# VH-VL binders against q96il0, part 335

Target 1, 167 residues: q96il0
Amino acid sequence: APERGAERRDTAPSGVSRFCPPRKSCHDWIGPPDKYSNLRPVHFYIPENESPLEQKLRKLRQETQEWNQQFWANQNLTFSKEKEEFIHSRLKTKGLGLRTESGQKATLNAEEMADFYKEFLSKNFQKHMYYNRDWYKRNFAITFFMGKVALERIWNKLKQKQKKRSN
Short names: E, the ipSAE of ESMFold2; O, the ipSAE of OpenDDE; V2, 0.75 times the mean of E and O plus 0.25 times the DockQ between their complexes.

## First folded at step 14 (VH-VL)

Design Zb17 (framework fv_ebrasodebart; at its last look DockQ between E and O 0.50; V2 from the best seeds 0.59)
Fold by ESMFold2, look of step 16:
Structure Zb17 (fold): chain C 167 residues (1-167), chain A 120 residues (1-120), chain B 108 residues (1-108)
Amino acid sequence: as target 1 above (167 residues)
Amino acid sequence: QIQLVQSGAEVKKPGASVKVSCKASGYTFTEYYISWVRQAPGQGLEWMGWISAHESYTNYAQKLQGRVTMTTDTSTSTAYMELRSLRSDDTAVYYCARDQSYLPRGHDYWGQGTLVTVSS
Amino acid sequence: QAVLTQPPSVSVSPGQTASITCSGDKLGDRFAYWYQQKPGQSPVLVMYEDSERPSGIPERFSASNSGNTATLTISGTQAMDEADYYCQAWDSSTGHRVFGGGTKLTVL
């Protein structure tokens, strides 16, 4: 399963059988894999005294995560649909049914499935290269805002030191 | 100068389809998305969907799913929107708009609009 | 899907401050955008990323977004500011852009 989140952190419990989002958290946390994208979403902490610049950084990180989840959800659906169609077509060519005599779903062997994986990768190569470019551009933008937030925090620390000298 | 130039007005019968073009110039076409937005007479703006210029990414409004197809031709820097099974309530001005693929800067450039009239 | 609610109209005297609201559930958690549309013209982006102003938009335009409400503010309103104004936000559940219903600004 592809992992393309920009801000993946090990800040929260995750598990399929039991998941309980933190009621009150002072940190970002990582949820279970999304059903459609198979990506683990980051749930961003929102402090009470968030500056406008910090808010913009958080919104940009969140929007980027959602953009990434939409891409992979769509790709996963396409993969599953085309995989089933490939299996169906190959079974039909071999004169076999979609289910075995025992009622189990008929399958192809590893060599036959390798043809599907090669064809899918080849067909989608340009799409994934443009996705990677846009992903990196979004991470550059996030890094830019992170720098601006860091400078804001340094300035606020210096301003606080100046106020202490005046008192 | 950045421009989005759309195809001319169209009159259609119910049940037909329409394909509106949007030719982009003055920027690197493959680095942006194109959104399509329509506006019925006297009504507000309705977002229809978007497509990346390299067609790796599409998203259609739920109301229009199954009736709309968006495509691009990168060799001509042109985006297309096709709406099928037209109804009289599809009468609207159809806009294309540029959308950023890496910054949340909104629809910064718009086409001139294409009036599509569906008359019974 | 998300719904963005705007007042249908707002009237202001020339030189006064106009305020156009856009309400949506937790709208302050999303970027908000504002567009101006004059009769017979295409929309023009006037505010993005909650409060940022594009190049060429007069300084009298400003915006904010917090809680459930985004607000477009036009100070020193001029007759040329008469237009329809639309807010827009991203709906994370669908990945769709959502427009408000629009507000007609009248400068008396």
Scores: ipSAE 0.491, ipTM 0.759, lowest interface PAE 1.8, mean pLDDT 84
Fold by OpenDDE, look of step 16:
Structure Zb17 (fold): chain C 167 residues (1-167), chain A 120 residues (1-120), chain B 108 residues (1-108)
Amino acid sequence: as target 1 above (167 residues)
Amino acid sequence: QIQLVQSGAEVKKPGASVKVSCKASGYTFTEYYISWVRQAPGQGLEWMGWISAHESYTNYAQKLQGRVTMTTDTSTSTAYMELRSLRSDDTAVYYCARDQSYLPRGHDYWGQGTLVTVSS
Amino acid sequence: QAVLTQPPSVSVSPGQTASITCSGDKLGDRFAYWYQQKPGQSPVLVMYEDSERPSGIPERFSASNSGNTATLTISGTQAMDEADYYCQAWDSSTGHRVFGGGTKLTVL
């Protein structure tokens, strides 16, 4: 039995684009799309008097963002690899070379590629379902903490107004 | 009661592979990740990677990439960690630990550990 | 890869307050976790999300963060608190979990 070569699942290189916003930014910044995940990273603003609850929210958002970046980086790498393998396999079956007479990379037609996309989506359907579930749960938690932070801010504003009226 | 039960101690030769199992019970397996952590004798904790349920997400430590494979069996609520091309410096106690997928709660439950000895 | 630095050892007398620090680049942007490990035992989570206590952990355990330093504080330290303590955080550059080097707490 030919030893099925352990497919080195090439994990996407960990190089999340270190987008650095301007130092004087007072708001969240959106960076360019990451080269692996194609997701735009958000650099979260840190207020000078960040409350513990605000900090918790920020950290939760950051962790969720990184989770998303890693998931999609890996998924895109897998997609690209499987796509290339599919193309090569199909060309070989047709007796065609990997390059055209003009030296260009040989491609499949839209119909043949539609079969690949259908197969890929079918194969990864469950994976995407679990991702979506986890994504919703994470965002629900973030939204909940956003609500708490909003309430805290309101309360702090009210206390400040009361203190100003008492003086 | 939440419990993670690992397989027994292993003795391997250099170049061999080891596969450690971690059976989870007392919670919904599919709602959590399993992380693997190792500890060489007299050394600190080293994170190896994690896996989600149904193998939908894996993340391996860079140092172990290409040598480690994590898998899960949802039907038995069991996680597996395979380490290939074993070296003497892979001698360690290997732990599985539960990690939440939705909230940053850390490794709240740990297995009892599995000693893997790599000797000539 | 992010490195978390801990003192190798901390000594405290019974009833006194022990403080264990964990320092790392951009640790202020990440949650810190703390684990206790006794000899021959599995690690136990004692603090999560910088300052939260799991159920069953005594109130004498507390944690805080300031800038790029997380601190585990054990008030009224007891002999049973003698253990190795590890901080943990995720690395924002790799998404990997990283442990500190560990701190041996001795109760004298």
Scores: ipSAE 0.752, ipTM 0.901, lowest interface PAE 0.7, mean pLDDT 90
Fold by ESMFold2-Fast, scan of step 14:
Formats: C-alpha cells, structure tokens, sequence
Structure Zb17 (fold): chain C 167 residues (1-167), chain A 120 residues (1-120), chain B 108 residues (1-108)
C-alpha cells in the first residue's frame, strides 16, 4: 500500500466521474449524472450499416447533448455562487459570522432563502425563456430528423419486401 | 443585407484590457449566437468562445483562464468581447462570427476583424 | 482537448483536383466545417455539417468526413481558389470549437 493515502483517496472513483458506456450494446446507453450539469450523458448506438441521414441525426443529438450539458453546468455554478453570496450578505446584515462556534457553515432558514429563490428566478426569467426557446427548436429539429430516418427505414423495408416477393 | 461590423484597431500596453464590439444588422439578432475567433500574425484561427444573443448560454475557451468576458446588448444588436490582463501573445486580429442557435450550421457571416496590438 | 491536424501546404495545377485533409481522433463522429481565408480577408464558410455547401459556393467544392479524417475536395481548381483552408469541429468533452492548423493551397 503506498504511504500517500491522501493521493490514493484523491484518485478514488468519487474524485472522477467518467462516462464509460458498455462496448457491446445494441441500444443507446445512459451514463451516470454529470458532476456539474446533473444530466445523464447518452452514448448513441452506431448501426453497422448506418446511413448518411442516420449519421447526421446522431451527430446532431450529440451536439445538442453537449450544448444542454454546458448550459446546465454554467447555470448550476452561477446558482451556487449567487446563493453563497446571498447567504454571506444576509449574515453580515444580521451581524453574524460566516461560521458557527462549532466551525460549521452558517445557514439561513427557509423563509430567508425564499427571498433568494424569488430574486434568482426573477432576474433569470428572460434568460431561461430564451434557453427554453432554443431547447424546443433543437428538439423540433431532432424530431424532424428522427421522422426522416423512420421514413427511410420504412421505405427500405418496403423495397426489400417487394424485391423478395418478386422471387 | 446581413452584416457584422466591428470596432476599430486598438493598441494596448501589457496588463491593460481591451473591449471589442460587433454590431449585427440585417437579421433577427436573438436567433443567433456570436462566436469570437482570433488570429495571431501569420498563425491560424483560434476559437475563444461564443455567447447567445440573450446571454442565456456562454462557453469560453479554458486556455483564456477567465480573462475573457462576452456580453450582448439586444437593444443595439451588439456583441462585446473583453480580454483582460493583456500579454504580447494576445496580439491578433479578433473576429466575431454568427452561428444559428438551434442548428450547428457553422460560422456563415463574419465581421471584418479588429487588430489588437499589445506592445510596450 | 482535441487536436485537428492539416498538412501545412498543398500544391495543384489549374484544372486539377485538390484534396485537403483534416485528421483527429474520431473526427467522423462529429460535424466538420471548412473555411477559406484569403490574405487580408475574413474567413468564408465553404462547407458545413460535413458535406453541405452554403449558397454561393461553387459546386466544385465538396467534402466528406469518415473515421478519423475529413477531406475537402476542390475539382477543376482555379487560381481564385488560392487561399488558406481551415477545418473546424467541436470537442465533445468541452463543447469547444476547434480549428485545424490550416493548409495553404497553391495553384501553379
């Protein structure tokens, strides 16, 4: 065992969140939640004979996933930072220290925190609305391409079946 | 006519800050993102980050280590890029370019570029 | 951070086909984009989403992206095509856009 137990602990699974999808899979795989965005990454299955349209859909879904994860990672970091600043500001207003006598982090009660949540929602309302607009547009585009892929697969099956019936 | 028009050339000393503007016209500003891309003399293109027109989404290149801030003003359809703690290796032409907010169509329209020179 | 590798230069005779490559780990799993830049000018998007052409770009320009390599192909190359060409993709781990080092196309 190495004498550097702290370094071993730092390399433990709790210190690293790696997306590691199953290598033998016939379906999309969902991974553990990301540390920053709290969203689960999706590993998309690649068919052996993927069409150009299927490839375009997969790339679009991967790009949209990364865009969405980045938005929520930034939003969660902003929320946490502003929450901390609000708590520190309110404790200063009350003449209280940032830590209790037991060394624990000083906190506000639920009613005091309600002011923060209301303010955060209010000032971020416009930004969240535009995020939702872009998210809906992205999902519409993905749905549209999913429909095109479905029609392509139906057409190919109909062609295949007609060819077999001609024998 | 779709246009992105950038502010004029700047000469700065090391340690100073620079703020470049990019005024958009001829399209609905809030439907597009603005990327910032720089190019050092004789070098290639380097992506710095992008911002949604309503500031709901930003993503900055980590190599700039928090020295960069991107903002927008939707009332004037203008995007801004501020780079702080300037170094000589920040000497470059800085471009703004638009990309669609809902499809990754690439940077289809570019500003004319702003030369930022960092020297004593 | 993903790295996109391009040859520094490619030479072709007028009327011949030029091929410019862009290599990166699993690049074929991402969209590739191509930009043309002439001296003293802003870049111009010439290909997007692997193989799509913007309006106004000649049909001589085509592109593909598979495996680890994206390729820009210019058929019937003309003197006006002399420029630096940059590929671009996104890095899946960061969401950052990444440019290749650029290729100087010379038409002799």
Amino acid sequence: as target 1 above (167 residues)
Amino acid sequence: QIQLVQSGAEVKKPGASVKVSCKASGYTFTEYYISWVRQAPGQGLEWMGWISAHESYTNYAQKLQGRVTMTTDTSTSTAYMELRSLRSDDTAVYYCARDQSYLPRGHDYWGQGTLVTVSS
Amino acid sequence: QAVLTQPPSVSVSPGQTASITCSGDKLGDRFAYWYQQKPGQSPVLVMYEDSERPSGIPERFSASNSGNTATLTISGTQAMDEADYYCQAWDSSTGHRVFGGGTKLTVL
Scores: ipSAE 0.612, ipTM 0.832, lowest interface PAE 1.4, mean pLDDT 83
OpenDDE, second read of step 15: ipSAE 0.695; ipTM 0.875
ESMFold2 (binder alone), look of step 16: mean pLDDT 90; pTM 0.939

Design Zb18 (framework fv_ebrasodebart)
Fold by ESMFold2-Fast, scan of step 14:
Structure Zb18 (fold): chain C 167 residues (1-167), chain A 120 residues (1-120), chain B 108 residues (1-108)
Amino acid sequence: as target 1 above (167 residues)
Amino acid sequence: QIQLVQSGAEVKKPGASVKVSCKASGYTFTEYYISWVRQAPGQGLEWMGWISAHESYTNYAQKLQGRVTMTTDTSTSTAYMELRSLRSDDTAVYYCARDQSYLPRGHDYWGQGTLVTVSS
Amino acid sequence: QAVLTQPPSVSVSPGQTASITCSGDKLGDRFAYWYQQKPGQSPVLVMYEDSERPSGIPERFSASNSGNTATLTISGTQAMDEADYYCQAWDKSTGYEVFGGGTKLTVL
């Protein structure tokens, strides 16, 4: 069973850094899962002499990451909200209160919850299919820009070698 | 030609709901998001949210959460924005605008706007 | 922060260069967009992805975005450029879109 938010918070006292990049990092690094989306954010390394094209690629990757995180944060919130509404609806149908005799939050058993999971998956099937389509298109665009950056870097290396020889 | 055509002006009383439509033509509807932006008289632009054409993804401005619902009808290439529990400060021109689903190209085409007046 | 700040008004003479700024915390880490709105009309996209120009927008329009400030530059400003200009970007703190307060460009 999931722990309460307050208990989860207390296990990570203030002052403990959740993001810990590798020592002397000169590359992109991956952080821990986001609290709401459960996705691991990528922190992009910014080169000292970042070109306009490299900056555009980095911004496109950051924008795509944020788009992805917003989708999953909203999906997880929707799941939690609809799960709670389903539980309340079923308890009301059975003539039961929202609290047990001990004053605790009333719950449904696994068989009753199976109905919710099946309905949720069915309801969200098309949403996930179209999300995947857009996610693939976004990654295709990023790959295209990565190709442009690679070509730019090759041309710059060739220019530097030519300059070094002429000197 | 690419065109977004919105429904006509509405006059509503406080507490009522309004539903504005935005009919798209001249492009593949399912490859773009539709954003909704409003503008109160004499004021600037305020983003309300956006929806994918397949309703697979929606994102609403935080201050409108619980009052706004965005939907689409792909068979008619039409987007809808419903705002509930109307207040006097909801009086504004409401715009729909498109943006690509996979590239952040900005809102390149806009509807003509729909004036919604909330008065007693 | 969740705010993009623009000067409320900018005035230039015909043929001069107009500069409209948009400021926000780490705005240069995001794509900035610019829209032109004339009285009674819908907004028109004039610049996207910081410095890209849509088809049909004159070459005298250019833009940049670095640090905390994005700038729209209109060289050889004409009377027809008189309008309200809005910047727009993704708000880093919320992940939502946000518009600047708008700048009225007067050409006299």
Scores: ipSAE 0.562, ipTM 0.801, lowest interface PAE 1.5, mean pLDDT 83

Design Zb19 (framework fv_ebrasodebart)
Fold by ESMFold2-Fast, scan of step 14:
Structure Zb19 (fold): chain C 167 residues (1-167), chain A 120 residues (1-120), chain B 108 residues (1-108)
Amino acid sequence: as target 1 above (167 residues)
Amino acid sequence: QIQLVQSGAEVKKPGASVKVSCKASGYTFTEYYISWVRQAPGQGLEWMGWISAHESYTNYAQKLQGRVTMTTDTSTSTAYMELRSLRSDDTAVYYCARDQSYLPRGHDYWGQGTLVTVSS
Amino acid sequence: QAVLTQPPSVSVSPGQTASITCSGDKLGDRFAYWYQQKPGQSPVLVMYEDSERPSGIPERFSASNSGNTATLTISGTQAMDEADYYCQAWDSTKGHYVFGGGTKLTVL
């Protein structure tokens, strides 16, 4: 869905977005898109009898989510700032005002913005490549610990099943 | 095998800037983060900030925001830390340290330290 | 930044268990790390991610982190363990590390 007020001058909150899952959630819960990163945060369920391994997996997943949120919030802010600077520079060169009579920001057409998009993508190519590399490494680590937690749960179930059958 | 080698001691006057280097070897430089940590004589460790080795982004301690700049040169596997507007209380041994991985797993390898003395 | 509090000094006899605490608001919700520093040397990572031990660190080193307190435990303490110990925490919301004030461990 398109973002409300994309061309309007809105004041963005400087604080952290609220994320309020249902009170009785016994599962991970997915929230609405964050205003800064445009990513949906996940609230991780904390069981009362969480094992040390389960706690480590949860902390790792929470840390990775917060890392991902920070990266995209910063990237989106940088894109928006540089885009506005480019538009203002081009409008000044054409002798045009920075705002329309309605008070909205004046913009360039798609053909005029092509150079900006090309330059921005080229400039940020390495940053995005390294982000993808780190993202894959983090997901590999999470998958590894998910596997360890799964094995722990299987072992505990086998241990309980054996206990029920003994004598 | 894995080593971080820092530049030599510096003596600066108040108001000057200092730039310390940290040359990495024995691992793929661009796959790790580098933190900078300082220690005033007889005092504890103070974290200053970190940089991703591919120069993608930095994050600095709030106290030093505006005075510190961290950069890297991937062609020489070298990290740099520049501290501006030096004060006498910036006198410290400055360390670079590798974060154990792409995750914040703690600093497994450290440089030997660079003494920066700020005096009039 | 959050403040991490450590006792300035801890003394133990050889062979006894040393415990060094690190306290901070909701520290157990963060990952904690421990470093050993001997005079004139760079710090050495001895524990990471609450309770993980790096390769080369003796098994007598262990750690925990829950509630507001992280603890480094050295069982069968040896003379070579005499050093300054620093706790460190990671704040994932800010992307910042914070160090404790340090604890001087004396083995008498």
Scores: ipSAE 0.399, ipTM 0.727, lowest interface PAE 2.8, mean pLDDT 84

Design Zb2 (framework fv_ebrasodebart)
Fold by ESMFold2-Fast, scan of step 14:
Structure Zb2 (fold): chain C 167 residues (1-167), chain A 120 residues (1-120), chain B 108 residues (1-108)
Amino acid sequence: as target 1 above (167 residues)
Amino acid sequence: QIQLVQSGAEVKKPGASVKVSCKASGYTFTEYYISWVRQAPGQGLEWMGWISAHESYTNYAQKLQGRVTMTTDTSTSTAYMELRSLRSDDTAVYYCARDQSYLPRGHDYWGQGTLVTVSS
Amino acid sequence: QAVLTQPPSVSVSPGQTASITCSGDKLGDRFAYWYQQKPGQSPVLVMYEDSERPSGIPERFSASNSGNTATLTISGTQAMDEADYYCQAWDSSRDHVVFGGGTKLTVL
């Protein structure tokens, strides 16, 4: 039977985003963007004969993904909250209500919003700097273990090739 | 030599606040998180939260949200944990412990503990 | 969510192998850590990242983590190993550290 035929439930760009791969998927797969972080989750394939090194790499990648998603979900929530507060403050300063005469939500123009973006980035500069530091360190660790897994796989192929040659 | 040295025992009345300090030495302070873990008499370990030494990341246990605050002072390599609105069930030994900030390796060094007694 | 369950107590004779389990949903997809605590003392990290030993921890300590269960194994158990043992995991999706309830190891 074609075990490679266990296909992941890919979403077309316009398709329903809620899906899971079959239990016996033979590869990693990418899900739809998370509502809060706007990052696409990766679901990692677990082979039946996963080595301890492969398990460690998978756990590091999963942990890093979840850490990254949580960071950006929290940043997006903070951004949205502070943006709303900024808009309310500016509308109050202009003597305007929070909604237009048609009942729609009042907003600021792009030039006014540029002030908010500059302030938000300045306020969060140190936090983003340390996020980048930790992100690079995590990716270095992942790359290091990816290298180890690659070497393990090469060694296993060489052992298997040597065994076949001796037969 | 890596050390975490905590402030001394405290006796507080219900409704008061307590602030415990944890002075780190022997490592680069800003590369680690500091966890706070408490242990009521005869009970197990309970995680309260952790803070990165640079204060850019902080997360608290849901049970303690709103009455715990964690801070650091990088100039003195000291972490602080303040618990407000103390109740009798907050009587515990409070520990600080370090873990790596870029990825957890486990709490490899712990303070000696600070006994906080909430007197009725 | 990440609730870790340990047996309250385990008893072994000196020289016997002690096994302490820690169970949690999908625990084998996370790193497990183990701490030893003797009365009146701070916890000591004895195993990290499932099966790694810190410097200074005897080779008779080993551990595994698969499926829903992490296991701390102490071979040739000695009287000095008598202590409370706690497992721990980090739930990176919630950024919460969770400890097991603890297991009292008695060596008699």
Scores: ipSAE 0.551, ipTM 0.802, lowest interface PAE 1.6, mean pLDDT 83

Design Zb20 (framework fv_ebrasodebart)
Fold by ESMFold2-Fast, scan of step 14:
Structure Zb20 (fold): chain C 167 residues (1-167), chain A 120 residues (1-120), chain B 108 residues (1-108)
Amino acid sequence: as target 1 above (167 residues)
Amino acid sequence: QIQLVQSGAEVKKPGASVKVSCKASGYTFTEYYISWVRQAPGQGLEWMGWISAHESYTNYAQKLQGRVTMTTDTSTSTAYMELRSLRSDDTAVYYCARDQSYLPRGHDYWGQGTLVTVSS
Amino acid sequence: QAVLTQPPSVSVSPGQTASITCSGDKLGDRFAYWYQQKPGQSPVLVMYEDSERPSGIPERFSASNSGNTATLTISGTQAMDEADYYCQVWDSSSRHYVFGGGTKLTVL
């Protein structure tokens, strides 16, 4: 989307620092649905003092999101292509043209499309099962890194409290 | 022990096809992807594509789209790469390499390579 | 597709630190990987996920990735480290791997 391109190019004005009010933090942003995957992208906020561990978590989350979007974009394109091929094949078998009497694209009724949906779901069943397995593995990895980041933040707060107490 | 063993060297004429095999052992084949990477004499590494062992889900480099086909046989834990319409500039050592399906951790194990020579 | 640029060659004396760079637009936003290839041998993964070292790779190998540049550092370089080194990036949007052109490390 254009908003994504504009956001990627959005940088602070030269020599001017950006400020988030104390009572409000900068947040992750949720965009409009992607044209191909139909999933909403998340644009992750990058903290001023991002640690190496936080950077790895962000990269992993961005990578997982892109993997997920790419899978569904491909799946949606495959579905669309095979649906059109099925409709074309069935219309040809019936001796019908690709357009209706009104000039609109010819289509099949729900009963006729049932064969396509059953076949599509059946042949993609294994692919979806392995997608789900990979999805859970990826989320486990993200959760693990989130835990590491949380522990890092707790440790840093404890060090600050200890340092303040000694003074 | 994790091992990838490839088929032997091939000599082909321009326009022919070649099919290289890569037999995996020592790990659960269906948990990993297999990438194919080639290297022309005296040149660098060129990624050709990858295939998921469990789904035959494939992703090919744009330069090779239409000429390459990757497949697997889970019963023998073997991956295959077929390259069609061979040209002299397809002369290279072809490698298979393992990558994780759930995380892109790079290629941790490689086959020994298969030299494919294309000459008239 | 991303283009990764490496110097063609780097020379270092035994025991000194070797530094091999890999440059690409916004490379620091991606995970970088490094491979070592000796003549007549298959590549060997020496670094993954920017700075992680695989089991069996000596501690003298380290790496970083920030901005537009990823760097492989070999401290206390030994004759056995003489090889071609390739950087690689995973592009999650295209699900493609991209290799750098390679750097020949000479130890003498």
Scores: ipSAE 0.454, ipTM 0.734, lowest interface PAE 2.5, mean pLDDT 83

Design Zb21 (framework fv_ebrasodebart)
Fold by ESMFold2-Fast, scan of step 14:
Structure Zb21 (fold): chain C 167 residues (1-167), chain A 120 residues (1-120), chain B 108 residues (1-108)
Amino acid sequence: as target 1 above (167 residues)
Amino acid sequence: QIQLVQSGAEVKKPGASVKVSCKASGYTFTEYYISWVRQAPGQGLEWMGWISAHESYTNYAQKLQGRVTMTTDTSTSTAYMELRSLRSDDTAVYYCARDQSYLPRGHDYWGQGTLVTVSS
Amino acid sequence: QAVLTQPPSVSVSPGQTASITCSGDKLGDRFAYWYQQKPGQSPVLVMYEDSERPSGIPERFSASNSGNTATLTISGTQAMDEADYYCQAWRGSTAYVVFGGGTKLTVL
C-alpha cells in the first residue's frame, strides 16, 4: 500500500557525517569526503521497481565502496601514526622537544621527511599491489553485473516491443 | 578436494595464549579471505575477524582488538589465529572459513573446528 | 555495531514449509547468507547473496531479503533438515561480519 519514496538511504552510523541527498533526485548522489579515508561516498538511488539483478549490482557496489573506504581509512591512520612515531623518534635522537617555542608540534625538515616517505612506500609496496589486484577484480565484477543489467534492460525493451506488435 | 584442516584441541590456563592453525588445500589460497568464527558451548556463532591470504588487509571484531592476531603463510597455504590473555569465557570451538576477497560468496568451506578449553 | 535477530526456535511437521526470519536495520540493503549446522558438525553454507543456492543444496531451500528482514524458506521439510540455522551479513562502515543468534529447526 504505501509507495516507496524517492529518498535515499541514510549513511552508516559510523564516524562518517550524516548525509541526505536532494529530495526528488532519481540519480546516485556523491557526498562530502569521509573524515578518515578522504574518499567521497556514493549514496545509491533505489528505484521503486528495482529488479533483483539491479538490487544485486547496487549491493555489490555498496559493499565494494565500504571495503575500499575501510582500506583507505586504515591506510591513512597507519600513515599518520607511523609518521608521528618517526618524527618523535628523530626529535628524541636530536635532543629536541616535541613542541616548538610557539607551542606547535615540532616537525622535521623536508629532506628528513623524504626518508620517511620512501621507507613507508617501500614497506607497504606488497600490501598496495594486492590491494590493487583485489580492487581491479571487484571493479571487474561490478562491470560484469553492469553489463548484465544493461542486457536485461535491452531485452525488456525488446519484449515490450514484441508485445505491442502482437497486440 | 577443497579442504580447510585445523590444528588439534588445546587446554589452556587463564592468562595464557593459544594459536590455532588452518591449512588450506584444493584452491588458490591468495584469492580468498580467511574468517575466524568461534562458538561457545551451546551458543551461537561469533565472528572474530578476517585476513586476506597475503596479509595485505586484516579486520578484527571490535571486542577482540588488542587480544587477537591473525597471520598467514602463503608458502604453506596456512592461516593462523592467536588469542592472548585467555579467559574462561574464551572456551569455544574455533573455526576457520574462507570467503572470496573480491566477490562476496559467503563462507562456503569451513574447517572442522578446534576446541579450546580455558580452565584453572 | 549492527545486530541480526532470529527466533530461537521453529517447529514444523514433515512435508510442511518452514520459514526462518532474520531481522536487522536495513538488512535488505546488504547481502544475506544462511548456514546450517548439525550437532557436532561445522556450519554449511546453504544460501548466499540473498537467494542464490550453492551446488549440492536441495531446491527446496530458497531465500529472500527485503526491507529489514531476510527469510530462509524450506519447502517439503524433511527430518534431515533438523538443525540450527544462522543468518549472516556484512555490516557497517568497518566491513565486518555479523551472525544472527541462530534458530533451532525441529521437525516432528
Scores: ipSAE 0.572, ipTM 0.805, lowest interface PAE 1.5, mean pLDDT 83

